# VHH binders against Rho GTPase-activating protein SYDE2 (SYDE2): the designs that were tried, part 20

Target 1, 120 residues: Rho GTPase-activating protein SYDE2 (SYDE2), of Homo sapiens (Human) (q5vt97r660to779)
Amino acid sequence: IDAFRHYSFSDQPKCSQYISGLMSVHFYGAEDLKPPRIDSKDVFCAIQVDSVNKARTALLTCRTTFLDMDHTFNIEIENAQHLKLVVFSWEPTPRKNRVCCHGTVVLPTLFRVTKTHQLA
Key: E = the ipSAE of ESMFold2; O = the ipSAE of OpenDDE; V2 = 0.75 times the mean of E and O plus 0.25 times the DockQ between their complexes.

## First folded at step 18 (VHH; framework vhh_surovatamig_d1)

Design x04 (from x01 with F101I; at its last look DockQ between E and O 0.10; V2 from the best seeds 0.00; counts 0 for: pae O 9.1 > 2, placed apart)
Fold by ESMFold2, look of step 19:
Structure x04 (fold): chain B 120 residues (1-120), chain A 124 residues (1-124)
Amino acid sequence: as target 1 above (120 residues)
Amino acid sequence: EVQLVESGGGLVQPGGSLRLSCAASGFTFDDYAMSWVRQAPGKGLEWVAYISSSGGYTDYVDSVKGRFTISRDNAKKSLYLQMNSLRAEDTAVYYCAKITITYWEGSTTEYDVRGQGTLVTVSS
């Protein structure tokens, strides 16, 4: 649902096709989620770069179509093209994980020909 | 605004018991899973226990399994940690937390801590 809210770079980007650096992604939350089941259900959020997991939350209970997080992920990326945020469902017994929603951002498209960024 | 207020800490001898409380306000407590985390002197934060929003699922770090029990009272918007058979290693400031992040590279975990915590000291 919410693919991209805020970012910054602390390292020099390589070229418009690929992005490198330390990226801060502020995740305000997700809206219009497809809840894992009907009632109180556990989910977690993962942030992926080119299909590689970089960070995830602990289990959260999601009862509505909205997940309020208001948190910042600080990830280091190298030669990256895609940023994906995925909300997975989780059931402890039996344990099953499925995607409840996701969003993807194509990084080079967002950072066209941009040079050195200020860190402070 | 989100507020979490921890209480119930104190000085106890090894083998003793304490019950910690966390009073929550500024959000719909019933909709969120909660955790206890602790910080030993000079160390980083350690996750201790997790409880789902309904209280139907709990989990613990291995070092406290069988000794600590996490619980909640959604009517009172309160989270609890019953600590039995306390050991010197349990000495820490204990915090309740709403959200926990784990970074895949380096296996580092961040905890969303909002309160001042409550000090538990276990010593002879």
Scores: ipSAE 0.050, ipTM 0.426, lowest interface PAE 5.4, mean pLDDT 70
Fold by OpenDDE, look of step 18:
Structure x04 (fold): chain B 120 residues (1-120), chain A 124 residues (1-124)
Amino acid sequence: as target 1 above (120 residues)
Amino acid sequence: EVQLVESGGGLVQPGGSLRLSCAASGFTFDDYAMSWVRQAPGKGLEWVAYISSSGGYTDYVDSVKGRFTISRDNAKKSLYLQMNSLRAEDTAVYYCAKITITYWEGSTTEYDVRGQGTLVTVSS
């Protein structure tokens, strides 16, 4: 199920429902990344729930527009609505994160269908 | 099979130096960030140093900043920890660890593999 949608980083789709429980997210990779600057090829993936940082990967080297990953996040959620996955480029100087790509999914809508999903 | 093998530990006097090495095999070393962690006698596992997959970024626990230096040679699939100005409180078994996930809640970092460790004893 292609549930990920590209939204404004600060904007979230409206949702009137909430979901709680333990959520497992397996991250296989990200495509169509905005390349990081030449001086910093380190990227990481962050998982956010309702704009709250829950987990992230370690810094990985971005070599192409595709980031191949094999990471599982176990996230406890309470009254949650939105899941956002963001790939950041880390710039040690001036110590700043830049967004390479991101995706957002509405959790209640997703889990209303089935308990497990393949997101693309 | 993923394997990490630490070496370089030993007995050293306070103020002395040691250089730890970690040999990695069984995975694409340059795709993964690495950490050194340590466990002192009677204490839990403590994160010591972090290095990104490319080696372009490093971080340290406050107590070792300015004294320890983490580095890596991706061609040799090796991780290093240069330890200077060693203190008694640095006494521990040191492990190299393959990093996977860090959770914001509780600042918990997950490692999918680490070595058997190498003992560093700092004593006069």
Scores: ipSAE 0.447, ipTM 0.762, lowest interface PAE 0.7, mean pLDDT 87
ESMFold2, look of step 18: ipSAE 0.018; ipTM 0.376
ESMFold2 (binder alone), look of step 18: mean pLDDT 80; pTM 0.796
ESMFold2 (binder alone), look of step 19: mean pLDDT 80; pTM 0.794
OpenDDE, look of step 19: ipSAE 0.012; ipTM 0.311

Design x05 (from x01 with T28D S107D; at its last look DockQ between E and O 0.02; V2 from the best seeds 0.00; counts 0 for: pae E 8.7 > 2, placed apart)
Fold by ESMFold2, look of step 18:
Formats: sequence, C-alpha cells, structure tokens
Structure x05 (fold): chain B 120 residues (1-120), chain A 124 residues (1-124)
Amino acid sequence: as target 1 above (120 residues)
Amino acid sequence: EVQLVESGGGLVQPGGSLRLSCAASGFDFDDYAMSWVRQAPGKGLEWVAYISSSGGYTDYVDSVKGRFTISRDNAKKSLYLQMNSLRAEDTAVYYCAKITFTYWEGDTTEYDVRGQGTLVTVSS
C-alpha cells in the first residue's frame, strides 16, 4: 500500500492517566544490580503495580551485576499508573533480605500515540 | 532458544523405579531453580519437586517425599528425578520446568515448560 494514515493528536481520544485490563509485559532483565553476597548468590524479583505486590520470581542465581530474565508475565491491573520491579537478595541465615536494585515504569507513557505526517 | 528435553519415562509396575532426565539448552541453566511438574490425564499441572540453582535446597510435594529425589548436574546442564516405590497415582506426563514467577494472587508459580514431557505409567 502506498497510502498511509495521517493523524494529528487533536483527532484522537485523549490518553487516560490510568490503565485497566490484562497487561502482558516482557521483561528482558536488569543491569547494574548490587551483586548478592559471596555466600548467598540467590535473588528474587518482586513485581508491583502502584506499590502492591503482584508477583515474585522463584530464587535465581545472580553471579554478576546483570540478571537475564527474558520472560513475559501477564497481570490484571485496575486504574494503574506504575509498574515497579524490585530485585532482592535472598539470605538463608537470620539476616534481612536486601534490595539489589529497583526500577519503575510509568504506565500511561507506554501508551503514547505515534503520529505520522505526510507532506501534501 | 530455550529447550528442555525430558526422557526416561515408561511402563512400570507398582513398587518399581524410574529415573527421569531433562537436558537443558539455550539458556544459562546454572542460574535457575528447576522443578519437575506432572500432568495426570484430565488434570492440570501439579508441582512435584524443586531444586535451587546450586542444588543446595530441595523440596517435594508431600505425596512423593521419601520416594522421589530431585538432583541436577550443572556441568552437564541436566536435571534428574529418581522415582522409587512408584504408585498408580504417580501416572502422568512429567515435565521439567524453569521457574520464573510466583504470583501473590492464588500463591501460584509460573513454570516455563518447553518440552513434550515423558510419560510415566504405573500399572499392573
């Protein structure tokens, strides 16, 4: 097809500040982790929507500052704004789990509309 | 691409033994906890056994404790299940699985099941 669709932002419905539905998110991994202690190499990730825990991984071995996840998860969300991933070290001795890293994605920004111009 | 290839299933009489194997490729096997899961005819997946990435921690569903032993060889990228004292209730297709997520809702765990499984039939 030679023709393509042109839209201005004013011709589209405004984006919601919150989203609802069943969301599929592919998480490739995390970089710049604080590595686990040498005597405990296990980590887990908690997945939160608006600070509410939705899921966690099983224990994973992390030997470097990089965690390769490569997984798609599906979660039900209602009026959500933030998706947060927190990586914790797992301590089998009487010690507290520690945050190795975290990151947050603002969900409405993931649904920004792409517009295309054609010069007439 | 992630590949998990199960083998070692077969037909055995009650009280018999089998050893299942799972060959892993296409991912860093040493970094993942692994499980055996099974699916009996007409049922959903049931978790059977768990082993941590290093092999230092194992756990089993109560119905198989003392009869089944999970193990791994990280150098060979292989997972094993030694099944002793088999019962008719153990009849299922057995899959090895890479553990990925546990959901707070329902306290369920997401398993990465990629193989075709290996059939274990326990009958007279």
Scores: ipSAE 0.011, ipTM 0.282, lowest interface PAE 8.7, mean pLDDT 70
Fold by OpenDDE, look of step 18:
Structure x05 (fold): chain B 120 residues (1-120), chain A 124 residues (1-124)
Amino acid sequence: as target 1 above (120 residues)
Amino acid sequence: EVQLVESGGGLVQPGGSLRLSCAASGFDFDDYAMSWVRQAPGKGLEWVAYISSSGGYTDYVDSVKGRFTISRDNAKKSLYLQMNSLRAEDTAVYYCAKITFTYWEGDTTEYDVRGQGTLVTVSS
């Protein structure tokens, strides 16, 4: 099921259901990145559940519009509704993060069908 | 056309409170993150607070954390800034700003439109 959506960072789809448990997310990469500024080429991927940061990668150098990754995250979730994957560009000065790309999935809808899914 | 109109500024004593409002029109308000920015006399534009399009995420400049609260009503296409425990250094023209691109923290460099501003003066 391809339920992965490139939602606005602040918009979360409405959901009346919740899921709990241990979730494993394997991240293969991100495409169509807004490139970071020339003086701020470092990016990282953050895993958010209901607007809570659950995990993140180390800083990676972004050289193209595609970020190739091979990371697995094991995330404990409790009464969760949304999974958000965000690639941020780190700017050392003034130490800010900018969104390069993002996507959101509604977890209860996803896991209603099967317990294993390929996203994006 | 995109329009932002700030209101609620005024003269207050240190320790006082104000609530700023911003009325948005001319665009899909709920699709855009918003910020409050301010410009003190003789100073450059400073980011104050950020709120995501849905209101689910907020961020603040360190100097106002615990004192200011940014919120929004997408149904009313309105942005708010509750300012408590005001200090003299909070004196500035406050602007409502439409962000062009979503950031983790607020940014003063990439916003499409801001209003004419509302003056907040904190003085004894």
Scores: ipSAE 0.017, ipTM 0.322, lowest interface PAE 6.5, mean pLDDT 83
ESMFold2 (binder alone), look of step 18: mean pLDDT 80; pTM 0.793

Design x06 (from x01 with Y111F V113Y; at its last look DockQ between E and O 0.04; V2 from the best seeds 0.00; counts 0 for: pae E 10.6 > 2, placed apart)
Fold by OpenDDE, look of step 18:
Structure x06 (fold): chain B 120 residues (1-120), chain A 124 residues (1-124)
Amino acid sequence: as target 1 above (120 residues)
Amino acid sequence: EVQLVESGGGLVQPGGSLRLSCAASGFTFDDYAMSWVRQAPGKGLEWVAYISSSGGYTDYVDSVKGRFTISRDNAKKSLYLQMNSLRAEDTAVYYCAKITFTYWEGSTTEFDYRGQGTLVTVSS
């Protein structure tokens, strides 16, 4: 199932169901990165569940529009609906994160079919 | 149009309790995390409590942990803040806030809308 969608942070897919448990997420990479500033090369990937920060990568150097990654996260979720993956660019001044790219999946719909999925 | 209307504030003695409510309209309530924020006299805006869109996760500023409880009823498009064991330092205008995004670094939470607020005064 291709349930991964790009959408704004202020808009989440409607979902009436919830899931709980331990979820393993493996990052392979991110495409179409749009760093907001040329001199801001430090990025990291964050995993959010229902707008809650659950995990993140260390700072990575963004050199191209594609960020190669090989990271696995084990995330405990409770009554969860949405998984959001976000790549942030760190700006030391004024010490703020900028969004480079993001995507979201509806968790109950995803795990309704099988317990293991590859998202691309 | 997004509307957030707080209620339940008032005067209470130290050690007392209040329950704040927020009625939301004009947006898909259950798609958004919500927060309570407060502004004490002469101080800046302070984040108080957070609740995820589903209500499955909550968080609080340290000073209110164990005393305040944030909850929501998505069917009623309502947000609540149960405040127990109130202290003088809890005196503030309390706002219901619609969260836009939560950043990892610095625990920064952005919101794009908040209500007009409800005044909570804790005094003997």
Scores: ipSAE 0.016, ipTM 0.332, lowest interface PAE 7.3, mean pLDDT 82
Fold by ESMFold2, look of step 18:
Structure x06 (fold): chain B 120 residues (1-120), chain A 124 residues (1-124)
Amino acid sequence: as target 1 above (120 residues)
Amino acid sequence: EVQLVESGGGLVQPGGSLRLSCAASGFTFDDYAMSWVRQAPGKGLEWVAYISSSGGYTDYVDSVKGRFTISRDNAKKSLYLQMNSLRAEDTAVYYCAKITFTYWEGSTTEFDYRGQGTLVTVSS
């Protein structure tokens, strides 16, 4: 998942700088998810900036190892270093939703989404 | 605008069967898990059954397990509840519900229902 737009600090993979402004992130999807062995479950995707949830999708079906999305997050950020995309499982009872996969991008760099699968 | 239209209710004797239907429009039905909820006369809402957006996972309140079956047809944007071995305590207005999630204020499930419901009366 390579088509990223970023604020212009592209040369530093280990960031000691912070980014502020209005950011538009278009998320095409996630690959290499580990779906549950027994059953397909509903999921949602959240965008986190420095571990704070900023936005989320509606519930989506987790059918395979691929989650197809066409979603744009428009977020205002202040003094941010990390952008994290997380896919959570949804549970019908009031308990903690569990992470199915995630990817993290260090601002200000070229944005890339990496995926790790965790089943709930 | 989300529209949910329930049908299939009626008067039935104990031990009888009914099949409820819900026609959905105004949203991408395939993207959402769905539920049936019910409201007995003078009571609050009770969750009855859940089905995942794909239909691959279902769950039921204990009082209806083995008697009720939830299903969906994503091509027809329709949700169903097959109710067998009906009992007087199943008497209620049944609503189909779109499930929504409110993440930031806790990990709780919210049911979005807007239809008029369909009345199921089980009486001897």
Scores: ipSAE 0.005, ipTM 0.145, lowest interface PAE 10.6, mean pLDDT 66
ESMFold2 (binder alone), look of step 18: mean pLDDT 79; pTM 0.792

## First folded at step 19 (VHH; framework vhh_surovatamig_d1)

Design y01 (from x04 with T102V; at its last look DockQ between E and O 0.09; V2 from the best seeds 0.00; counts 0 for: pae O 9.9 > 2, placed apart)
Fold by ESMFold2, look of step 19:
Structure y01 (fold): chain B 120 residues (1-120), chain A 124 residues (1-124)
Amino acid sequence: as target 1 above (120 residues)
Amino acid sequence: EVQLVESGGGLVQPGGSLRLSCAASGFTFDDYAMSWVRQAPGKGLEWVAYISSSGGYTDYVDSVKGRFTISRDNAKKSLYLQMNSLRAEDTAVYYCAKITIVYWEGSTTEYDVRGQGTLVTVSS
């Protein structure tokens, strides 16, 4: 829960278990952002499952190293291990969006995993 | 309480122009990207245009590119759609929407549509 309400950078953890189902993620914000470049203040937050993009916010204005938001993602996942939230800068000129921050949650550690999940 | 009030629709000949307005209240308008969406008679909602919260980025559905221009005035808490070279296929009720989430799977977007819309009819 704390990973979704107050969020910091981390390396992606590893796990021997996988999770399937429908997941609702409420994102309240991020802090300690890498500042956007001077000619663009727009950012978006993407949610990735095992490094695959699932959803993103619309472009938001980032005014500080803190991003306060109130967004809920409703995603279907299958055989998933890692949930990653990434804040990207958006630049009209550069060819690649720049990561402002990210965090990863290992899904089995958040859930009471039963053999029912294993029997999909 | 969030309120979105659309205006500026009407009956227009093909090739004509209209300017739609949306007055926003009850939320921090400057913090949200906005869209225009439309609903043709007997059809579902179709995304038309998008503008980022700062106004620095815009995008359009292919069928209206070069004809429609989305803009915003954050000081007036207002969203606009300038529609030029109108065609019969543009006939619809137009809504302004606060955008929250875009999904890669299915290319769907969650829209916060609160207003009654403004009817644009292009005929003759």
Scores: ipSAE 0.043, ipTM 0.432, lowest interface PAE 4.7, mean pLDDT 71
Fold by OpenDDE, look of step 19:
Structure y01 (fold): chain B 120 residues (1-120), chain A 124 residues (1-124)
Amino acid sequence: as target 1 above (120 residues)
Amino acid sequence: EVQLVESGGGLVQPGGSLRLSCAASGFTFDDYAMSWVRQAPGKGLEWVAYISSSGGYTDYVDSVKGRFTISRDNAKKSLYLQMNSLRAEDTAVYYCAKITIVYWEGSTTEYDVRGQGTLVTVSS
């Protein structure tokens, strides 16, 4: 099972196409995390589509640079181009989210060939 | 300015039906997923149903699957909950809620606004 990998948004190809429909995203885990601060080990994974928050996990405890996950999200997308997965560290004080890692995929490119994919 | 107003609650016998409505105002309704949540007497807030912004996707808490149907009319900025085969355990104040964040684990959500609620009482 492949884990989520970091992708640079700027390195993703531009696409003029758009994707619409119901998308199911299953998280297996995230690797290469920038660990949260020692005083806050709580993290959560969020799914964003074109900078819109669609879903997120509950708080999970981050112990290493790899985060095991078994979460499925079902989100509706309309005229979407980019899917961004972000692992955030939650800091209770002053209630701040810090990015631990993130990845971005271009949806039209991803679904160009098949409708199902497993990303690492 | 953001406002949600629930209606349609009332007293109904077990096995009966009710249709709840929620009128939204003060925001772009069709940009937001919506939920119905409920609070039974002496219990905490429980998520009941979810509907995506366009209405193309819906989800339900297990206890109401097959009985409840969530829908929306974006032109009317309205959210609905058709409740069939009502049971005593469905008795609660029902709220419509504007969703900010959806947690699929445990089917929990964060919302920034919900209405005052409408009381549904299922009793013989």
Scores: ipSAE 0.006, ipTM 0.301, lowest interface PAE 9.9, mean pLDDT 80
ESMFold2 (binder alone), look of step 19: mean pLDDT 80; pTM 0.795

Design y02 (from y01 with K98T; at its last look DockQ between E and O 0.04; V2 from the best seeds 0.00; counts 0 for: pae E 11.5 > 2, placed apart)
Fold by OpenDDE, look of step 19:
Structure y02 (fold): chain B 120 residues (1-120), chain A 124 residues (1-124)
Amino acid sequence: as target 1 above (120 residues)
Amino acid sequence: EVQLVESGGGLVQPGGSLRLSCAASGFTFDDYAMSWVRQAPGKGLEWVAYISSSGGYTDYVDSVKGRFTISRDNAKKSLYLQMNSLRAEDTAVYYCATITIVYWEGSTTEYDVRGQGTLVTVSS
């Protein structure tokens, strides 16, 4: 998508700064999903900030390697550095989550320029 | 607007049976796994049963295994809970919900939407 900026975690400089406030995150989708192991193909997307779970979607059906979503979350953050988006597959037996894909964003670096971003 | 409407609750004697129904609207029902949850008087919300979006997988809280059966009809956008061999401890308001059981560092249960619920009272 041309309107989105590609984000590379590895290319971001280390930052000792922290971000606080109310952050709005809109999910458009997730790419390169490792398929769930079970036939149910039920997945959900979680938002983590510095390893703290902040929000998640309901269980959605994963039909392809791309998960199409239209979800917005308002997340309160305090002294935050990393935003992590994780797609989990739910396995009812033995009742566990498995990671299908994930991405991490360095928040202080991202918000140095502007408060609004579109990332791919 | 997303809406869930539960029905089928009532008064039943121990050992009796009830069948709860949930009518869903306002979202693509067949894309979402669904659950039944319940809240007994003076207690918190308890997860009861789960069914995958396709209906191919189900799960239950241990206390209802072998007695309750969750099912769905995606064409009718409906969720069901067949409750057999009811016990006094099954007394609660029952909700259908888009709920997810999430195991992170600990375990947590969270729902996105639920209806107004239907009361099930099991008493002699």
Scores: ipSAE 0.132, ipTM 0.543, lowest interface PAE 2.6, mean pLDDT 83
Fold by ESMFold2, look of step 19:
Structure y02 (fold): chain B 120 residues (1-120), chain A 124 residues (1-124)
Amino acid sequence: as target 1 above (120 residues)
Amino acid sequence: EVQLVESGGGLVQPGGSLRLSCAASGFTFDDYAMSWVRQAPGKGLEWVAYISSSGGYTDYVDSVKGRFTISRDNAKKSLYLQMNSLRAEDTAVYYCATITIVYWEGSTTEYDVRGQGTLVTVSS
């Protein structure tokens, strides 16, 4: 998924830096989705912070392998390093959910912490 | 017909090991993230472990980290839970499930449980 702007670069990819605070995360969309089944074209997106679910969208229509999403999450985070977007298909009957994709985005540290080392 | 069939439970002494299996049929297993959940006697469902559809990402409830390992074999449509260093607190009926994540701020997760589960009893 390339729906996110790259805000930082880190030489320490695991447990090297963590971000706390209140943030707004805006998702423009997702690409390379597994297509929904023809009779279940609704999806929802969940945002996870270090594998903990924080929020989800309402049901969205997915027409292709691309999801055009214009959604803002306002979340409080503590000691977080990664955001993960998980897109699930939703089918009202029978009730099934399948993962259409997931991706991980490095948190934007440029605007929230004075110690950001990878400025634009 | 969608089916999830759990197996591999039994009676084991504390410190012992068991390997649980879940056989899936009637749906495209490769497309779904899977979880193990458990229900202790008289309690609600507790999430235990998660694995992504590809198997590339896993996560665990804190009480089992370092002791349990979730895995999957998409060719065999099978999900596994290796349970080591078992404790009395692990006694429960274990279910495999696809996940449904539905929450307002404050975190809520629901699970699609379809099998009868497999009983794990840890007792001297």
Scores: ipSAE 0.006, ipTM 0.123, lowest interface PAE 11.5, mean pLDDT 62
ESMFold2 (binder alone), look of step 19: mean pLDDT 79; pTM 0.781

Design y03 (from x01 with I99S T100F F101V T102Y Y103W W104I T109V; at its last look DockQ between E and O 0.51; V2 from the best seeds 0.00; counts 0 for: pae E 4.7 > 2)
Fold by OpenDDE, look of step 24:
Structure y03 (fold): chain B 120 residues (1-120), chain A 124 residues (1-124)
Amino acid sequence: as target 1 above (120 residues)
Amino acid sequence: EVQLVESGGGLVQPGGSLRLSCAASGFTFDDYAMSWVRQAPGKGLEWVAYISSSGGYTDYVDSVKGRFTISRDNAKKSLYLQMNSLRAEDTAVYYCAKSFVYWIEGSTVEYDVRGQGTLVTVSS
């Protein structure tokens, strides 16, 4: 496994282009999580494309500021521009999601370089 | 090696009750959400119930809401399904499943591993 490249959303140029196809996203994990409240340790990761929820993990226990994952998501996208990964904490009462961490990737810019990327 | 072993199935009359159990091993049980899925004769797999890793959240397929209760004991690495007011259409092989992913577009629950299943037959 090659070294991860640090990705900064703010450093990406504005892009008006879009991509379509089947995208494979391997989720290795999340770091620097804001810990959930003590009464609710359940977290999940949501995969969003242009603010549309495409997939999400099941509720997993958050024990540290790191969430280790090893799963590949195959997502069909059409005219897509942004990929967003969000880790939420789930609060059963009053049934609320709180953001623990998130990351956004500009897809067209990324795929201009290569078809495969490892991003941190 | 991940192992899930279901038990508690059997023959019951309509309106009866049954409690299924699942013994988990080979993974950190309390880190993962769990589900029950079932397969009726001649039909495909159907998601039945979901429970979060901590047990704080549960969800059910509409047809079993109010009748079935999913629960877990993380200390015992066990999953349970209390089935009340059983109906003929509940007849199926019931599987314990290690849940990981929801596909929101299709509202499908994806699981990594399921057990061998336990047969539940509801018949007069």
Scores: ipSAE 0.212, ipTM 0.599, lowest interface PAE 1.2, mean pLDDT 84
Fold by ESMFold2, look of step 19:
Structure y03 (fold): chain B 120 residues (1-120), chain A 124 residues (1-124)
Amino acid sequence: as target 1 above (120 residues)
Amino acid sequence: EVQLVESGGGLVQPGGSLRLSCAASGFTFDDYAMSWVRQAPGKGLEWVAYISSSGGYTDYVDSVKGRFTISRDNAKKSLYLQMNSLRAEDTAVYYCAKSFVYWIEGSTVEYDVRGQGTLVTVSS
């Protein structure tokens, strides 16, 4: 009855491979931001690969819960698994920058699914 | 259409001062950080100074720290660069630019130059 106890692996979040190369990433924007405090209206975004900062945006004004980025980043990566975009509020007291939003993409998962057509 | 119009350049002796202005239109100026960039004769673009959208944070290339001051007036949609203690090495065409990327590892940040710039010449 329980012969197929471990039948499905379709939703496994962990990936065993790493990705290297030059990656072009287009970020449209971020939603559901926690707005900056009234005494600090500026936000910045850090682009991280495996928790290492690879790029940082300028300080941008965020007046709503949506940040329009619409920008392409070209990032060189080596043996990478995770791409993370983190939006921070900026504070004059540097140790107090707070996260307004984040998202993570598991890079090998993006490159696992292809349509394959074999010639007859 | 985004427009950026630079002015205030000229000929000045070493040790002199100039104040550059940049008039902005065609975008919500108050929402964006701004930079000054310069191009010396026969050279590529060099970032000079940065100011956040509110004006609360500024940064400068090391060679101009303590001599140049970036500022903005969001009501007038204008960006400024006060240049003091000018040196021959400051001779360049100066451009203002809307800033999106502050820094990127292993790559040169490209600046979107819209105007003709304003020429600053520092010579005896």
Scores: ipSAE 0.117, ipTM 0.529, lowest interface PAE 3.8, mean pLDDT 73
ESMFold2 (binder alone), look of step 19: mean pLDDT 79; pTM 0.802
OpenDDE, look of step 19: ipSAE 0.007; ipTM 0.318
ESMFold2, look of step 24: ipSAE 0.039; ipTM 0.417
ESMFold2 (binder alone), look of step 24: mean pLDDT 81; pTM 0.813

